# VHH binders against Phosphatase IMPL1, chloroplastic (IMPL1): the designs that were tried, part 5

Target 1, 311 residues: Phosphatase IMPL1, chloroplastic (IMPL1), of Arabidopsis thaliana (Mouse-ear cress) (q94f00)
Amino acid sequence: VLSEVSDQTRYPRIGAKTTGTISPAHLLEVVELAAKTGAEVVMEAVNKPRNITYKGLSDLVTDTDKASEAAILEVVKKNFSDHLILGEEGGIIGDSSSDYLWCIDPLDGTTNFAHGYPSFAVSVGVLYRGNPAAASVVEFVGGPMCWNTRTFSATAGGGALCNGQKIHVSKTDAVERALLITGFGYEHDDAWSTNMELFKEFTDVSRGVRRLGAAAVDMCHVALGIAESYWEYRLKPWDMAAGVLIVEEAGGAVTRMDGGKFSVFDRSVLVSNGVLHPKLLERIAPATENLKSKGIDFSLWFKPEDYHTEL

## First folded at step 4 (VHH)

Design b17 (from w03 with A56R; framework vhh_7w1s_2)
Fold by ESMFold2-Fast, scan of step 4:
Structure b17 (fold): chain B 311 residues (1-311), chain A 117 residues (1-117)
Amino acid sequence: as target 1 above (311 residues)
Amino acid sequence: QLQLVESGGGLVQAGGSMRLSCAASGSIFSYAMGWHRQAPGKQRELVAKISGGSTRYDDSVKGRFTISRDNTKNTVYLQMNSLKVEDTAVYYCAAYTYRSGYEYDYWGQGTQVTVSS
């Protein structure tokens, strides 16, 4: 037994137990300001002309991604000049001795943004000694003619909010009544093939599986209680850092896809409403174990070399 | 803007070894890095790719070539062993930010590798 008090504490929590010298409330103020500032850049760009090519990045996508990241970086650096930052566009910057690592995705769901499809977000998470401490995600909704946003936030131990209101995961207790979400990485390897098989299997036994294309949005939808679970192989820290804390603080469960204790540096994530987590792992964990037997690497990745962690 | 500069190319005998280096003007930590090559009269093709710690190789070079990265030095390497005449090509270093699998944001100017019989 993991807990004799409550089955709802069955999975180890991933959120930071302390945030050191900076309060969770102060970290939250800055992650919210950072995500909002990036989202303002993205919102300015949503109605600009798009030149979609068969392959490659449009100038609009590239320019928006870079401008959003620059705006977020400015907020973080002005408030915490000595913190480490890991961003998709800019790599790792800052003081390697810092206990605080900011994981920034300035435009999650770039393909959706490129097409004007309303499933993309700005995602900002901050870790303390490797564990999520505070998070904010600004989700873009509506689409052409009616763009709007909703803002998600959480602190470790503080609960999760959407537009200022407390949110909680769903109470759905059977897979056959569940709406599930997954995503597929860019590499078409054995992990991709295995997840296509899981997609087929879960489509058959659930209400359906969605593939929306923005990990932060997908995790926030689980936290909001409008979907029961999200899983994906080969996500990077900036894809996950904010969303996993928001799910956990909304009462959800977060593990690796083999059921082990999750860190943002792991190569698989399963988030759920908690009550369905064991039922999902019954199918997902054997598939993940089979991938390990085929030589798929699940070691930690994108952890900065000198970053001190208490994972 | 990230700049990539290749080095280490030149002439080598068949069966020999060569190591190419690609030095970046800034951090490569969050980038996927790749080596592509273009032989005379052929299109540019992916040779090797490194994403974080995971590697991928074209079937023609598996077991002979090894891609590695040094994030501290912002450098990526291609170790080429058991070289064949058909490995003769201009080798290009490339980087992308994981936004679209095989679409690269930045390219080096290329370095010539010539394998003689």
Scores: ipSAE 0.012, ipTM 0.499, lowest interface PAE 8.2, mean pLDDT 87

Design b20 (from w03 with G53R; framework vhh_7w1s_2)
Fold by ESMFold2-Fast, scan of step 4:
Structure b20 (fold): chain B 311 residues (1-311), chain A 117 residues (1-117)
Amino acid sequence: as target 1 above (311 residues)
Amino acid sequence: QLQLVESGGGLVQAGGSMRLSCAASGSIFSYAMGWHRQAPGKQRELVAKISGRSTAYDDSVKGRFTISRDNTKNTVYLQMNSLKVEDTAVYYCAAYTYRSGYEYDYWGQGTQVTVSS
């Protein structure tokens, strides 16, 4: 039938094909509870006084990050005492022989949180043998005087939800009509200068490129269909584990920035609505190959020692 | 290697219109595209340039010529209105990346436009 469209992924799927002995529904229940519990800690802190120091983040940011992480860890440990956990602040905790690895970002977008700017999130993903199995991201919206949250979730093969409603990536088929997103690290090396060049080029050929400052939010906005793509170099597993599954389950595409099959332990990601993915790679892939030729390291990172993967 | 092929040139009366096309052998997404012209005995000069949606024109053609691009067809166009005898030249399509060591990386072979009175 010419009018019937198959929902086929054009790029290799990254989501786990099985979740072993724990059902996807049970993983989803716990990942949602964990993200919600962390978000409750963050919500109590959004209106507290902030003292921005010239040497770094305020005590409020540090205290909130650690309290959110502790709350999330408690939920995971109470439900799965033998699982392995990788948190931004705490490092690696638990049984290294576990097939389940929880990747936790208790406060994504700390600079935005520090200023009360409404683009930050709590992000929790769980991997089975290296592949995303379930995810939840609680996005903070509104800002001062009107704070609220929006909850995203997904399971591998189960689709993506926002506040309980199914979501899908946009159908935008031309870069000239696209709203794109990227992010930057603070080191001004060849990867930074290359991404500034990509930012300039894509700003000129699209409807615009946003730099919002929270990777999990950026990926969820692609999944929701309000932006067409997000890319960034030097992301860590906790920055990506939840968001990439939510994008893929919303019908999007996920690859490395060289176009290869993505792993959450890779140092870069390109997510998109799928339709635009080949067009984006025409510029991004050569730029990424050029960085490799200049000696920029794209080997896997932050993979726990002895964690068994099927990448 | 990008190859650029111009078409749509020919003979036209003063005051007439003509549309030039430039077809690329590959994606033009990451390139700025331009149209240059060279009249007999003169140097090659930029007529119009398009980078994404941003356009720039030589003062002699502003208001008369319009450059546009279709990235899905890998084609760039030059719509020429109110043609003057002085517009007679070979028109060249050009492409460059924003980071190239040269301003223009690729050139077409050119197409002749002759405007008669």
Scores: ipSAE 0.000, ipTM 0.084, lowest interface PAE 22.9, mean pLDDT 85

Design b21 (from w03 with S54Y E103S; framework vhh_7w1s_2)
Fold by ESMFold2-Fast, scan of step 4:
Structure b21 (fold): chain B 311 residues (1-311), chain A 117 residues (1-117)
Amino acid sequence: as target 1 above (311 residues)
Amino acid sequence: QLQLVESGGGLVQAGGSMRLSCAASGSIFSYAMGWHRQAPGKQRELVAKISGGYTAYDDSVKGRFTISRDNTKNTVYLQMNSLKVEDTAVYYCAAYTYRSGYSYDYWGQGTQVTVSS
């Protein structure tokens, strides 16, 4: 059968095949409540005065991160007291033998938040045996004088939603017509310089490359179909867990930047609208292999030692 | 803003033990703390991380190294047992602010650990 042969060339799905004893609908209910609760904390802080001193801005960001994470943790613990939680500020909490790992970014895009620039989010994902099961991202839009939010959600096999409406990746089939996104992290190593060269190359051949500053927002924009791809080296599990499921459930593709099967514990991610994925890998995969040859480590990271996975 | 100063490095014989300390200039309560190492000609790699009640280790050091923290002293430790020649590297203390893609890390100057056969 031709359709079966064609499907063999598609990228393997990363979403969980089952969620065990807890239904996808129940996981979705809690992940949405958790993300919403964190976002309410962040919304209270968006109009607070921005002190121009380093300490004043740092305190506002840190206080908001901590308050958002505490609010999210309270929701998760109240519903699932024995689940394992990996949060940005609190680290890891709970039973390492749990099949469920919650990956929480209470304020993605902290530099943007500090400046009042409208590109930051609250991101909550839950994994079942290492694979994304449910996700929600609350994106902050508008900016000063007109702050609002946009809520993304997904379950494995259930599709992706934005404000309750089904979303799909774009159908753009040529890089020359694509709007692409990347990010660069803090460490200026060989991965950073390689990605700067990819940024230059893709800027020359596409409609442009954006650097917005929030990985969860960037992935949700691919899922929404307003950008065609996002890639970045050195992302952590809490940066990716929610966004990758939302992209996949919107019909997109998710791989490592070498084209291999992705897990949230990998050190690179390439998400796309699917149809452009092989074209993007033609440039990105050789660059990533070259980094491996230079000694850059792409082994799994931030995976809890006793957390059992089916990866 | 946060300054990190490593101490406790030096020369040690294979099979021996060594404890590294990392003293911070301020509170470490809200930071995940870690130890990285860099051997000549290699990229800097994560060795151990501590955050809340959780610890994580690189496979090469599991069962041999133990990370711990003392929030009252604003200090992080790396206890290294059963040292191998391959553990020879400059060891760096780091404080993490878990911000997506745009965070900054605080790094120490590094302390040399040399393991002789």
Scores: ipSAE 0.006, ipTM 0.238, lowest interface PAE 9.9, mean pLDDT 86

Design b23 (from b22 with F30Y Y34M; framework vhh_podentamig1)
Fold by ESMFold2-Fast, scan of step 4:
Structure b23 (fold): chain B 311 residues (1-311), chain A 118 residues (1-118)
Amino acid sequence: as target 1 above (311 residues)
Amino acid sequence: EVQLVESGGGLVQPGRSLTLSCAASGFTFYSYAMGWYRQAPGKQRELVAAISGGSTLYADSVKGRFTISRDNAKNSIYLQMNSLRPEDTALYYCAAYTYRSGWEYDYWGQGTQVTVSS
């Protein structure tokens, strides 16, 4: 190397440069309270029977999602009655003239929750003018007979924490030593088949690729340093808003899968420990460009029409 | 239990309009994001328009021509298709999205054929 920085690549930061009139500390207090309040609702449901009927299982998931969302909404509205909220289950609530957009996923990893598999979370992020400002994710761990949680949090420029302890991405500098994560959407289209080929190729050259089924958990595992990267096509804003800030504040890199500057409203994300990011993009970016040439739409989605952004 | 039923497709000349309807049952309609997808023969299924609460999204190829709307009282969504082109010819599918990682709750209708030809 010619210098210490010659083996590092810097990517544009996605976190908000300012939070306006509300302090980062106040936003953090409320996002963490909101996520923990939703998680209390989910925890009450983790030991309910799973193998009753197909209808009974569906009702359990739906009821738990709704109850968790209601609990989160109550916390947000009580503290910031004029903010805009985008929830997976509840849609859009509030006035789009607000600079603050809350992106909530009241139960990320619903298939895992339905089966009692210990990889699901409550995810709450708040954006300021389109950029992540504060985030919290409450991850469910252990599984049947030993359920527990751990809480991740971050503010833009403030670093990332897990259970009050500062966290950092891994220092792994070779794909051959990396544990990677990906996920798959419900459409079996060109994006799905392309990501299956990426999964196959990266499985051969890394320590393995996991498909765990909860995007917020997957991103928090990158931030915690127990995996080196996560990528997925067709994630929605509520899937990404909290996790991407937690990764960035833990020292990681966040881009689109074509290597471009990421927005929460983009349809692809690549998060990593930073040092591996260029090596991952060497394969992922050409595959993503090829999808664009085949007519796959990567325009922004689920952005409220009147919400003002500095993207 | 969950059912999505599309209607309103048919044969139409270029430049004309069609309205597609999707009737939903078996779930809490208001809390779900809904969308229209299309698939032409030999092509991948693509998103045309989506609606979640008060927010809408359109594919670039249909922006300004198509409008998605929702009637929660009727548990229905609609796709108003104006200035139709031959390349709009496809099977149009209604979809309900409620869970990002819950494959068993990503629901699709059977599709309705739209053919645009002179």
Scores: ipSAE 0.000, ipTM 0.214, lowest interface PAE 14.5, mean pLDDT 85

